# VH-VL binders against q9nrl2r1430to1533: the designs that were tried, part 92

Target 1, 104 residues: q9nrl2r1430to1533
Amino acid sequence: GGVHELSAFEQLVVELVRHDDSWPFLKLVSKIQVPDYYDIIKKPIALNIIREKVNKCEYKLASEFIDDIELMFSNCFEYNPRNTSEAKAGTRLQAFFHIQAQKL

## First folded at step 7 (VH-VL)

Design l6 (framework fv_erenumab)
Fold by ESMFold2-Fast, scan of step 7:
Parts: sequence; structure tokens; C-alpha cells
Structure l6 (fold): chain C 104 residues (1-104), chain A 121 residues (1-121), chain B 110 residues (1-110)
Amino acid sequence: as target 1 above (104 residues)
Amino acid sequence: QVQLVESGGGVVQPGRSLRLSCAASGFTFSDYGMHWVRQAPGKGLEWVAVISYDASRKYSVDSVKGRFTISRDNSKNTLFLQMNSLRAEDTAVYYCARYKIGSGYRPFDYWGQGTTVTVSS
Amino acid sequence: QSVLTQPPSVSAAPGQKVTISCSGSSSNIGDNYVSWYQQLPGTAPKLLIYDNNERPSGIPDRFSGSKSGTSTTLGITGLQTGDEADYYCGTWDYSLDAVVFGGGTKLTVL
């Protein structure tokens, strides 16, 4: 149920935000700074949006929360070539997430 | 080694057109998005326009929409700004600047020397 | 009017330290990384600070940046006459979907 799951999601998002590799994921990609991003990425998402959804109790199931986090990583790897700082940060943060998510 | 060199500025009367160029060297031009930034005499910096690395996306400040067109030719390592229907308030030094696509810090890390556009009667 | 607010001028003596402020809102400084640019008289702007507090290669550690809430500050220590310049803060504004700059601060070293 709702309240317990929300607390767990809040803790996990806070841990992701505070991780050194969170910088590409903190907020939506700027369309001015990266003009072609929204032509390639059709379902943009970022940690600030996910955190807001957690705080508004919009996740009814743990799977919905996990799906949004995984979408965020999937978008990163779709847009950013493997050798970029963004893709490398995404790889490390995703591994961290997978370890923490086992506790859900 | 990185160089950006603007050209095409000059003195023109209101309502006329100018085409600015920015020649890039010392880096892989097609890996970078490009901006135009202007500075009126004695004033601060004003962002004008941006073009993606592949020219598929373009954005500009509202005051120049419909009058200015940003474009690029990656085969010639050159950025352009076509300026139509010029107004006195377009008088400025125009700089080109780059940003790295897929780069985490994405600042305007290199700027050209600027080219001067004066719109006067 | 500029979107970001800077003092028009600051002055200090050689060897002293100075701070230049830049104030904005949540849509710009609050939610984005900030860069600082130095413009020496008659020259193009040069990147001085990026990502709030990082220095590009070749920028001496006398220059520092910091960000708190919706404001950012450029710090310069050990002032030299060669530091006389206009300084601009810059960032992205999500509400405007545009690059925004401060109005600039003229530093005079007397």
C-alpha cells in the first residue's frame, strides 16, 4: 500500500539525486542547448519530474515507478553515444539503481 | 587550435539584407551545435539563434523571427546568419560560438572575434 | 532589461578580492547550471566558469564561482590590472526556452 511504497520511492529518488552521476538526469534536457533532443526522444522524463510524481502519489504500483526510472535511462542511451559523459554517467547510475531497487 | 572567424558585416540602410559567415577550423565541426550572439554598442550580450549539429533543428529569439535565418554547411565547416529586413536595433557586433553535442557541461567554450553590423541611414 | 540582474560596476585595488553577484529566478539560475564570461576591452567574450564552479583549462584558480538558490557569484582574488573587463553570467531559462545573460558588470582595478 500507498504510503509505505511512497516513502521507499522518495528515499530512492533522493539517493539517485545525490549520486555523483545524477547530473544528466536532474532536469529535462533543454531544447535550446540540445535542439535535436525532442525529435529523437518521444517520452522525455527526468528525476525532478519523477520526484514530483512520487510526492503527488501518482505511482500506484512499484512497477510504474521502476518503469519511469528505466525510461529515463533508456532515453539517455538512445540519445547519447556510448563514449559521452552522459552515457557513462547513465551506465553507473543505472547500476546503482538496480542494486537499490532490489530492496523495493 | 580551435578557431571561429566571422565575416560579412558592414554598414547598411534599414530594410536591407546581410549574410554573416563563421568559418570553423581545428575541430570536427559536425560534432558541435552553433550559436549566434550579438552585442549592441555599449550594451550586454544577447542570444540570437542556435542550430543543431546536423542542421535539423533551429531556434531564434522572438525579436528576429521571420527576419533572420540560421544555417550551416558541414561540408565547408561554415555557419551562416541570413539577416533580412534589418532595423536600427539590429546594430551590433555578431559573434559565433560553439557547444559540444552530447557534452555534459555544454558551455559556449569558444567564441569568434565578431563581425560588426551597423544599420543606419 | 536583462533577465538576470548584475550590479553595473564594481571596483577594488590590485591584490584585493572582489565578488560579482548575479540574481535570477527558479526557471533560470535556480534550476540550471551557470556560466561566467570575461570580456576584455575590444575583445570577444571568454569562458571563465562553467557548471556553477568549474574552470576551463588555462583559467587561474583566482577565479571561482558559486551558486545558492536563485543567485550565483563570481569571486576574483589577487586582483590584477589585466582583470579589468566586463563580466557576464549566463544560463538557460526553461520558461523562455532561451539562453539568457546578465546585464554585465564592469570591473575597474584602481
Scores: ipSAE 0.007, ipTM 0.628, lowest interface PAE 9.3, mean pLDDT 86

Design l7 (framework fv_erenumab)
Fold by ESMFold2-Fast, scan of step 7:
Structure l7 (fold): chain C 104 residues (1-104), chain A 121 residues (1-121), chain B 110 residues (1-110)
Amino acid sequence: as target 1 above (104 residues)
Amino acid sequence: QVQLVESGGGVVQPGRSLRLSCAASGFTFSDYGMHWVRQAPGKGLEWVAVISYDASNKYSVDSVKGRFTISRDNSKNTLFLQMNSLRAEDTAVYYCARYKIGSGYRPFDYWGQGTTVTVSS
Amino acid sequence: QSVLTQPPSVSAAPGQKVTISCSGSSSNIGYNYVSWYQQLPGTAPKLLIYDNNERPSGIPDRFSGSKSGTSTTLGITGLQTGDEADYYCGTWDYSLDAVVFGGGTKLTVL
């Protein structure tokens, strides 16, 4: 709990942001660039939103934090066909996340 | 065999209107988002507007907002740009271009030949 | 003014190599994939490169793309007279919520 778990979440988010494959996940998808995104994806999320939630102490359990990260990846794979650069980046970043999350 | 064929350009006075059309063939039109891009004489490319595959989402550059309306008729495989209150600054060749929906950052893979709009004083 | 910066012109002889640069910011090239378009005189633009370095079918491997940070480059090797054209980089800018293009580079093959 508490401050210790929040510090661990901050460290993990920083590691994800620094990863080469984080680019599709840094900010919310633009409605203008991808007009149908929000018709398909009902719970949009991105690393900047997750980081803000961490900073505001909104995660009370590690499972809540992990659920938001997994939602982010799930949204990526739901919207983007497997052969896209976004889906490939998501696959690699999710594998990296699973390894790092073992520290939580 | 993808083809985009534009029409409706011409010479008009400031304040008048024109409607551009883009006839699509050789692909399933309803699977693609569509864009209008313009190019003023001797100048570079400027994005104008986009419409989603089902016409549920439409966006345009601020300089034409309230004057230009993008629309489509999927039953006729046709894209439109209604241009009202035309200004000298709108003088350009107007291209339609397609973009595959669900492909993230994928580019304009096919362009029409362009139709010329001249707004003369 | 163009949001993305390209040199207005480049020139080289047949058989030589050229590089055309395109510079942006974190809200466009730094965030997103880049495309390159070739516009031959009197014609519509044609897609040359997408997703930073991918070529559509029919584009020879003489054309290549690369991206580093907030800049991207188009490389053309074995220049041919038929390569004389204007070249444009393009991407999405998330701060402007718009497609943005470079100002274009006129390639002259001497």
Scores: ipSAE 0.009, ipTM 0.666, lowest interface PAE 8.0, mean pLDDT 87

Design l8 (framework fv_erenumab)
Fold by ESMFold2-Fast, scan of step 7:
Structure l8 (fold): chain C 104 residues (1-104), chain A 121 residues (1-121), chain B 110 residues (1-110)
Amino acid sequence: as target 1 above (104 residues)
Amino acid sequence: QVQLVESGGGVVQPGRSLRLSCAASGFTFSDYGMHWVRQAPGKGLEWVAVIWYDASNKYSVDSVKGRFTISRDNSKNTLFLQMNSLRAEDTAVYYCARYKIGSGYRPFDYWGQGTTVTVSS
Amino acid sequence: QSVLTQPPSVSAAPGQKVTISCSGSSSNIGDNYVSWYQQLPGTAPKLLIYDNNERPSGIPDRFSGSKSGTSTTLGITGLQTGDEADYYCGTWDYSLDAVVFGGGTKLTVL
């Protein structure tokens, strides 16, 4: 046997989860915390859901994985005004993601 | 000016029912989610229930599920809490509070004065 | 017991600074905005801080909030007798899908 390594998708998701700006993206938005969220956002997603999909081998192409991450950021910017802590965290985390995704 | 006024509290025996009301004025009631928060004598704040601006969704703390029902009438700018099968541990001052989502988000920016519910044998 | 931990009481002299802590976990403070509420004796709570560090109109700048990881603090400078009150931190908890409050801190101005 060889050295077993995490998949590229799992490695990237772990890096995103560990990033200081991941806090708005770790779990699905609570309906109690933001009751109108699901009226505005029709395709909710979060890092815990994406990680679960990675673990179940549901991504067949890198583009499918990238699309889910980009959907997560798109939802953030659609719901949250630009001057919010969530939008600012999303901007920084998305920039980090774009650099890391070049390795995919 | 924004005003929330609770009513309907009183003294009841265990197992009985009370219906609390919260009358809202000074703002567009249908733009706001509404909450009930309670405070037992000498204790801290405990969240009870929430209802969305359009009444499409309702949530409550587990200890009151099946006994308490939150509702609202947007045409009358009034929030309700129907409390059935009351227990001694439900004894508290009950506050209504509003919140609105968005930039400058303030979870409970206005509270009513509270109405007292005492459940005693 | 409360899900969020606050000291039961703090005291300071007029003109001094006091800091009130509130500790939680990733499912509440770590993943959410925090608010602080002031409850003067015999009155309803009022919003003092929202979005971790923002003040509503009418709240003086001697009140401040901060959040770091799974903890948050309320700072009060230039302490006044009128600041005697119970202070509560509050946030949402994703595991409970509920609003949670700290147990409250009684501030006494000596």
Scores: ipSAE 0.006, ipTM 0.606, lowest interface PAE 11.4, mean pLDDT 85

Design l9 (framework fv_erenumab)
Fold by ESMFold2-Fast, scan of step 7:
Structure l9 (fold): chain C 104 residues (1-104), chain A 121 residues (1-121), chain B 110 residues (1-110)
Amino acid sequence: as target 1 above (104 residues)
Amino acid sequence: QVQLVESGGGVVQPGRSLRLSCAASGFTFSSYGMHWVRQAPGKGLEWVAVISYDASNKYSVDSVKGRFTISRDNSKNTLFLQMNSLRAEDTAVYYCARYKIGSGYEPFDYWGQGTTVTVSS
Amino acid sequence: QSVLTQPPSVSAAPGQKVTISCSGSSSNIGDNYVSWYQQLPGTAPKLLIYDNNERPSGIPDRFSGSKSGTSTTLGITGLQTGDEADYYCGTWDYSLDAVVFGGGTKLTVL
């Protein structure tokens, strides 16, 4: 916890948002565009939600922050077949996240 | 310039049908999802229905399910609302509205001027 | 009854500041972006705020939005007589599979 950890979470979220492969993860999946998504995915999440939680100091431990990011990737891989642009972007962004998370 | 123009409203008796149209211009219609929103006299806004850019996904408020059908013709840049079995409570100004294509809830960034539907005996 | 709760009316003098609240639940405001719409008398609604706090081109910075938990607020500073209108909050509700609006707030500039 504390100010130092919150700064680290904010910096990491900003780096994820700015990454070229963040486009599938910026906002919650649209119910209108992808109606079966919410039948399959029980705990939807996106980078905008995670960033808001960081700014409101809702993450008390680094593990809670990491769990939400990993949930986001797990949702992507559960819904999207491996050969889709979404799954490929998720794979690259997750690898980037794992490297950056070593700093937490 | 983005324009949305509704038509097809009028005065009808309960149980009758009306088809509303919304003519879109000034943007690539086939790239945007479209909504119908209504407003009863002196009341607030009530969402009615939505259709995705390619017409593959449609949602409507429970009170009109089975009676109203939203559709679109991308070749004619036109949105439709087929209203069957009309009831007095359907009396309202009906607006068409555009939303941005994206993830999550997107705003109604442009609205038409509305067309009035009055259901009375 | 509206799913989102707004006060029915608010009033202030020209040049003053006013804040309009909108309260919901986790299935709507809590987990979604919120938009605000202005409806001048006799006209169609107009988008004022989207994505909780963003302004469309042409909307002055006197209008602002903020979201906290399951509530959102519209702030208007430097009130002008031309701001007299009904104001509506709106978002998606995951439990209803529907767009939901607040009941509207009538702003009177005294």
Scores: ipSAE 0.015, ipTM 0.645, lowest interface PAE 7.2, mean pLDDT 87

Design nw1 (framework fv_erenumab)
Fold by ESMFold2-Fast, scan of step 7:
Structure nw1 (fold): chain C 104 residues (1-104), chain A 123 residues (1-123), chain B 110 residues (1-110)
Amino acid sequence: as target 1 above (104 residues)
Amino acid sequence: QVQLVESGGGVVQPGRSLRLSCAASGFTFSSYAMHWVRQAPGKGLEWVAVISYDSSDKYSVDSVKGRFTISRDNSKNTLFLQMNSLRAEDTAVYYCARWGYSSLRGTYYFDYWGQGTTVTVSS
Amino acid sequence: QSVLTQPPSVSAAPGQKVTISCSGSSSNIGNEYVSWYQQLPGTAPKLLIYENNKRPSGIPDRFSGSKSGTSTTLGITGLQTGDEADYYCATWDDSLSGYVFGGGTKLTVL
């Protein structure tokens, strides 16, 4: 024990952040870079927000954590057409997440 | 037709201030992030600052932080750059540029540029 | 100095093909879409390529872009004297939270 233990959620977020396809998801989409994003996407989220929620113990159930990750992917596919680099990265990272989420 | 017209440049001594304006027409100004880009004589392009469509987010290059302030007036379709404590190194042509993006996917490019206004900081 | 590296100059004869390189890192070209700008002498820059390889309306297909890893290239075929200009690659840099330009490449058509 005890000196520092990462939660299962924190471990999974770290694995997602380390993945080569995490680049569209690391931070909230910029209003400067993508002005129309927030007109289309009503519940924006990113890995840095999810990690902050984990650190503040805001997830009481694994399903709540999984729902936020899936919302992140859903937002990606809603905004970005299938043939974009963002959508392709999202597809690969979501598949990776589904494998890793078996630990939850 | 999209047009961006800069004004407010001139010759000024070090330590003084200038306010640049960029008058936009031919598009919905309030829907676009706007940038200032500069070019020193005989040198390359250098990004200076950006402002979001609603003025809630702003970024600038480190060398002008605390001295330059980007702002906009959407009711007048005008972008501004307030330049305080000017240095010889700020001598450049200053361009106004629109932050272009594709319809359903944002991307990072300047689709329209103004013709520039010249700022010369000399003693 | 710029965080995106371009050769300072390139030259070729009319009708030839030229390629201009631009090298960056994972915080810029590796993560983001790349644009190329053309600046004719005495004029403002003009968008030449966006989203790595797309051309705006009015840009002929002689101009092309490509991206691989942390590098991007601009290709110009059928070189014309009117192509003599400075060419800049550019992208967003995540670590700087700002837009960055390459140092520029002067194309001379001999």
Scores: ipSAE 0.013, ipTM 0.619, lowest interface PAE 7.9, mean pLDDT 87

Design nw10 (framework fv_ustekinumab)
Fold by ESMFold2-Fast, scan of step 7:
Structure nw10 (fold): chain C 104 residues (1-104), chain A 120 residues (1-120), chain B 107 residues (1-107)
Amino acid sequence: as target 1 above (104 residues)
Amino acid sequence: EVQLVQSGAEVKKPGESLKISCKGSGYSFSNYWLGWVRQMPGKGLDWIGIIYPDDSDTRYSPSFQGQVTMSVDKSITTAYLQWNSLKASDTAMYYCARWGLRYSGYFDYWGQGTLVTVSS
Amino acid sequence: DIQMTQSPSSLSASVGDRVTITCRASQDISSYLAWYQQKPEKAPKSLIYDASSLESGVPSRFSGSGSGTDFTLTISSLQPEDFATYYCQQYWDSPYTFGQGTKLEIK
């Protein structure tokens, strides 16, 4: 398992990055543009950080990788009201992720 | 405090329509998913679905898709579960519950339940 | 659908006993599991979420453990008010399925 699990994680991250609804998740939220974000969200994360962790072999189990992806979505829903474009994108991308994660 | 208060028991005949309610208070009603769970007499819990009150987005269990309709009126912080034509097999206790925001969520607060009896 | 199987289906115990109830998922659900307690003629009550996190107001004698496919609920010293039916639920993927329940009865 380790190398094949990392290949699967990398493939899934690439699919998430390519998805039309990934735009709120590609990079960490800007402290300049959204200064109250880091007062509310205590464990910020984004797809670029998760991809770096995959490449550095930091995930020992599929569940650790999935936990980081789910934390990303949890942060989105905690900060953004549900009627926002960010929250709607997050809902669709999370559903896509759940389907893809079944393959892990 | 968070509370979910459900409508009273119903006794109906097959073919009749029914709409039961669940009123939320003590939290931001529009910003938490609300779910419905069925418990047939002497049986376990069956997840029906969840609805997001702010935009009425719904997610149904495949076994309940097309059997019931979930809706909300956020102006009075109330969710509804509706049948167009009841069957004897719909006889059950129906619970509403708040689907908490924790990754994918879970039911953190429950209503007291509405007993629905359908008999000829 | 992810199938949740609880064991045992029923259990008889005495006040003061250590009780363990198990829940098995047909697929890896990480830690996305909740435990509920239901007393006769009452609504279920949340006990534990994320497999091991104790819900606010729940006595410390309740604990949860496990990850992946195998999970346990433990009551370290059974009290009279603990006689109830216990349900697990996975919230990894829809439909969010419950186990069949474990009925905890007086010996």
Scores: ipSAE 0.007, ipTM 0.562, lowest interface PAE 10.6, mean pLDDT 87

Design nw11 (framework fv_nezutatug)
Fold by ESMFold2-Fast, scan of step 7:
Structure nw11 (fold): chain C 104 residues (1-104), chain A 121 residues (1-121), chain B 107 residues (1-107)
Amino acid sequence: as target 1 above (104 residues)
Amino acid sequence: QVQLQESGPGLVKPSQTLSLTCTVSGGSISSGDYWHWIRQHPGKGLEWIGSIYYTGSTDYNPSLKSLVTISADTSKNQFSLKLSSVTAADTAVYYCARLWGYRGSEYFDYWGQGTTVTVSS
Amino acid sequence: DIQMTQSPSSVSASVGDRVTITCKASQGIGNYVAWYQQKPGKAPEPLIYAASSLQSGVPSRFSGSGSGTDFTLTISSLQPEDFATYYCQQYDWTPYTFGQGTKLEIK
């Protein structure tokens, strides 16, 4: 294992980061800017955290990686009303992810 | 187009800290790419020093790890290298570079022009 | 660390010649090799990635081949602008490592 086993996860994370709709997901939500976020969302995650986990070889199975990405989208839809730009971006990026996840 | 430009002192005294900055233009340091420092000693080949992701995550060449710090300043679109306790062996041309691609298709696609650093009393 | 060994250290050639440069990795690295050209006073420029994929804008006379431990850069018909130093680089595992370089000189 190792570098070759993780290449698909790294490729997919980079594609997600470069997508126009990634902006709500690049970093953890600020406690200063959005104080109630962490009262509602109990397992916060973002693409920078997921990428760090990939680089540290913390995903043993593709399902673990997929679960973290899906958690990120689930958090978005739980916190943000359907009509927000965040939720709309999340919907489009999640659809893109589902297509690209076939590479895994 | 993306351009990288190194800046820093051309002459550093032995035992001091070398500080270099790379300014990125035509693209964002926060774009999801990794940013690298590479050096070339006179008459020798290329040596990778380390890399940074804009969030602060770093990776260093193990031969230099105790001496190297790389940092990023997204507000200035810059990343910087500090190399402590320099000796004459640190005399080299220093390049900043971007690594593009995915694992399996990675290469350094953009390089700065290089800055010459001489370590001398 | 993965060691990259280039041969030869220098090549003397004439315009129109076919030139080959080889690079050997100390362990299997798949096809995770890039090749660079460096002219005096300038930064390296990428030529090849993934052992055999030609960079956009690079002349078709340049080609790369190999997998595992043995890699080759070929210039099929040498041009005056090709006299430079060439480096191989592995990107399978950090630290990234380069060959020692091959200087291509005029006969």
Scores: ipSAE 0.000, ipTM 0.553, lowest interface PAE 16.4, mean pLDDT 85

Design nw12 (framework fv_iluzanebart)
Fold by ESMFold2-Fast, scan of step 7:
Structure nw12 (fold): chain C 104 residues (1-104), chain A 121 residues (1-121), chain B 107 residues (1-107)
Amino acid sequence: as target 1 above (104 residues)
Amino acid sequence: EVQLVQSGAEVKKPGESLKISCKGSGYSFTSHWIGWVRQMPGKGLEWMGIIYPGDSYTRYSPSFQGQVTISADKSISTAYLQWSSLKASDTAMYFCARYLGWRSGDYFDYWGQGTLVTVSS
Amino acid sequence: EIVMTQSPATLSVSPGERATLSCRASQSISSYLAWFQQKPGQAPRLLIYGASSRATGIPARFSGSGSGTEFTLTISSLQPEDFAVYYCQQYDDYPFTFGQGTKVDIK
């Protein structure tokens, strides 16, 4: 225990990052690779930003943490057509998240 | 043609400050991450951190957090690695590298030629 | 952090022979592994990304395989220009970590 323990939020973010379907969510979207992304998505977010917020103790409630993760998935489904690799990865990762989040 | 061009070799004394540069060309600089990698003489590669120049978001390796500052000036397509007070143990080759981004797979695809930093009395 | 371990430290091979280099991750990294070649006095060069995808311009004699924790780089018929140090790197989680390198040397 103690100094070697991670918070529940940090443990969940680490599991999301390690998941095979996390690749669309690791970092903010590149404008050159996705030129219209920031015209469509007004509240961009990614796992690296969420992890930094966890590390800075910026989440006061589990609901705030869950809201940021759900925003990330919502952005994915808003931007990406449902038959894309990004949307399919998002669907699988979101399902994984919902299972893990039941314990928060 | 994508290129990363780094500043020239530096010879410094312990306690001095230093800022080295990495200039990108041939691509959209603000749309790609830039990483910094250290290689001590005769040793392997160590990832130091990355920056997204579009908004200056940075992520550091825990070993380098507080030891260096990574920054970028998007108006001149240049990333920087900076020390406030150099130590002899900072003697190394420093590489910058472009990180392709998540849609194409996250990996370092283009590298600068390296900047040799020598810190000695 | 994820620790990357390469073996052997040094591999002595004659030109035309097959070289097999190993890389092990301390935890599963799926396929988020890259291989780099570095020659003396030069920057690293990307060879393989996603464990098995060759980078642009990389000769077909270089191939990567593996997933999870065990990865292999194979050079099917070693050429004189292939004598170099090879590094594996995981990019599954921060901090990104490199193996210590395998030196491919002339027999």
Scores: ipSAE 0.000, ipTM 0.555, lowest interface PAE 16.0, mean pLDDT 85

Design nw13 (framework fv_pamlectabart)
Fold by ESMFold2-Fast, scan of step 7:
Structure nw13 (fold): chain C 104 residues (1-104), chain A 122 residues (1-122), chain B 107 residues (1-107)
Amino acid sequence: as target 1 above (104 residues)
Amino acid sequence: EVQLVESGGGLVQPGGSLRLSCAASGFTFDDYWISWVRQAPGKGLVWVGEINPDSSYINYAPSLKDKFTISRDNAKNTLYLQMNSLRAEDTAVYYCAKWLYSGRFDSYFDYWGQGTLVTVSS
Amino acid sequence: EIVMTQSPATLSVSPGERATLSCKASQSVGSYVAWYQQKPGQAPRALIYGASTRATGIPARFSGSGSGTEFTLTISSLQSEDFAVYYCQQYYDWPLTFGAGTKLELK
């Protein structure tokens, strides 16, 4: 690939990171701050991990990238009650992702 | 430019083993996923498996996972396919193919080797 | 696994005609489809990726279209060198899968 070119996945991850509703997803949930999170969520993931995987070319297929993003949203809805700010942010960001993912 | 050269094919008895090699040149070998793809005489292309740049991820076609082993030696710019317990249905030309990945529309097998023929027969 | 079904198995056409080759996926693969050309005794050659983007050096007479489950490769004004086997391939999900091929032969 071109050294200075961004992949379609990198561009989409940047758009997600810049979105106002990305705050619950930027980094892994702290076990110290939220001790029961890892008892409930068995496959934790966050945008910083996904972006690192993109930059290292670990997603060779689009379905793998999409699956990791969808896992991130699934974890959010599993852990957070529907009336929380986290779940509401996740709902809006997921809708944005679905629109953007049609370009993939 | 880019060159992939397979070797190691030949005639083997059923139950036998072979190790195929794919020597790469003309590109930064340790930046790319490489696949093995086989083609039985007069038949279509069948994906065998793939390996990522640092060998931390190796994926196989489900029917072949317990039979074949893919590895690479980045210092030698060489990809390997270890084939054990060979049967008549494994008779095929085996290609190595470079996976160009830079996103959805830039992802495909951009270069292929010439292939090496494996014949499993008594 | 995602099954790619190509039709027809053989297409008989004359030089100068337009050939239309079909490829159907057993489930949606978005636009993650590539097309390859293979001549007897040769390795496959990439023609199209991302369903519709021509690979480097591929003549404009080759075009791809489609998304989801239905894909088409069109060769306009067939040349003698175009008589070959054509394979579609999905790269949406593991394992990577190819269609069984469409053989383009002289009528």
Scores: ipSAE 0.005, ipTM 0.587, lowest interface PAE 15.6, mean pLDDT 87

Design nw14 (framework fv_ficlatuzumab)
Fold by ESMFold2-Fast, scan of step 7:
Structure nw14 (fold): chain C 104 residues (1-104), chain A 121 residues (1-121), chain B 107 residues (1-107)
Amino acid sequence: as target 1 above (104 residues)
Amino acid sequence: QVQLVQPGAEVKKPGTSVKLSCKASGYTFTSYWMHWVRQAPGQGLEWIGEINPSGGSTNYNQKFQGRATLTVDKSTSTAYMELSSLRSEDTAVYYCARFYSGWRYSSFDYWGQGTLLTVSS
Amino acid sequence: DIVMTQSPDSLAMSLGERVTLNCKASQSVSSYVSWYQQKPGQSPKLLIYWASTRESGVPDRFSGSGSATDFTLTISSVQAEDVADYHCQQYYSTPYTFGQGTKLEIK
């Protein structure tokens, strides 16, 4: 943990948010809009929550940050079949993340 | 309230191009994907493609790849569909539709009134 | 591409009758099916999404059911204002595809 690590996490989250395939991941899934989501997904997370944790210095290790991003993608693939728009967006965004995460 | 406003009609000759507009109001334009769907007289609906107004990224039905071009003007909250190399089979009502991204619960919740494109000599 | 086939092409019903419209997908689309109502000269209007979820403001006489390849739209007691074309759509995979439509008329 340090200021350089926090800056790197913030930069990466901003890059993910700006990516065209981020739309399924920007906010926590609403129970009102998607009633069965929380019956299936036990550890919900989204980019706005991850960014908040970065800003509050809640990630002590790069591995903790990476784990939350990977959980977000894992939730997407668990809930959505492969051929859905959400799963396709998740696949492309995850590939982008893996390239960018090499900088961490 | 949410509105998608389209011109009523366009008439074009074969071999030309057309650029159809869809002006959105009543919501944050960049928060929803915009799709284009056509309906030939007496026929079913046919999906052309989608655009994310935030970044401008597009996805097309392969049938229209290379002929259709989707764009947006964020300053006027207007979406456009350009269709080139027109033929008589392109005669149809062309709709823009807002896509609500609710994961499994996604849908086209609002539609424009449609523009009738007639392609004839 | 996933082909959506509706049946019948058209039907005429008496007021108050139960109406069932069918939609078949050429491959499994799970529950990623929506139904739209289109009155003459108007744009489509969302009725049902996620196979069985009724859109806000849609009368409770409209219901959807089905999964995988076979889907139905039911109108429990048809009213005069229900005269329209009805379209099913899959949004499981791009390109999104629609059925050819079923025309509902009153006798």
Scores: ipSAE 0.014, ipTM 0.662, lowest interface PAE 7.9, mean pLDDT 89

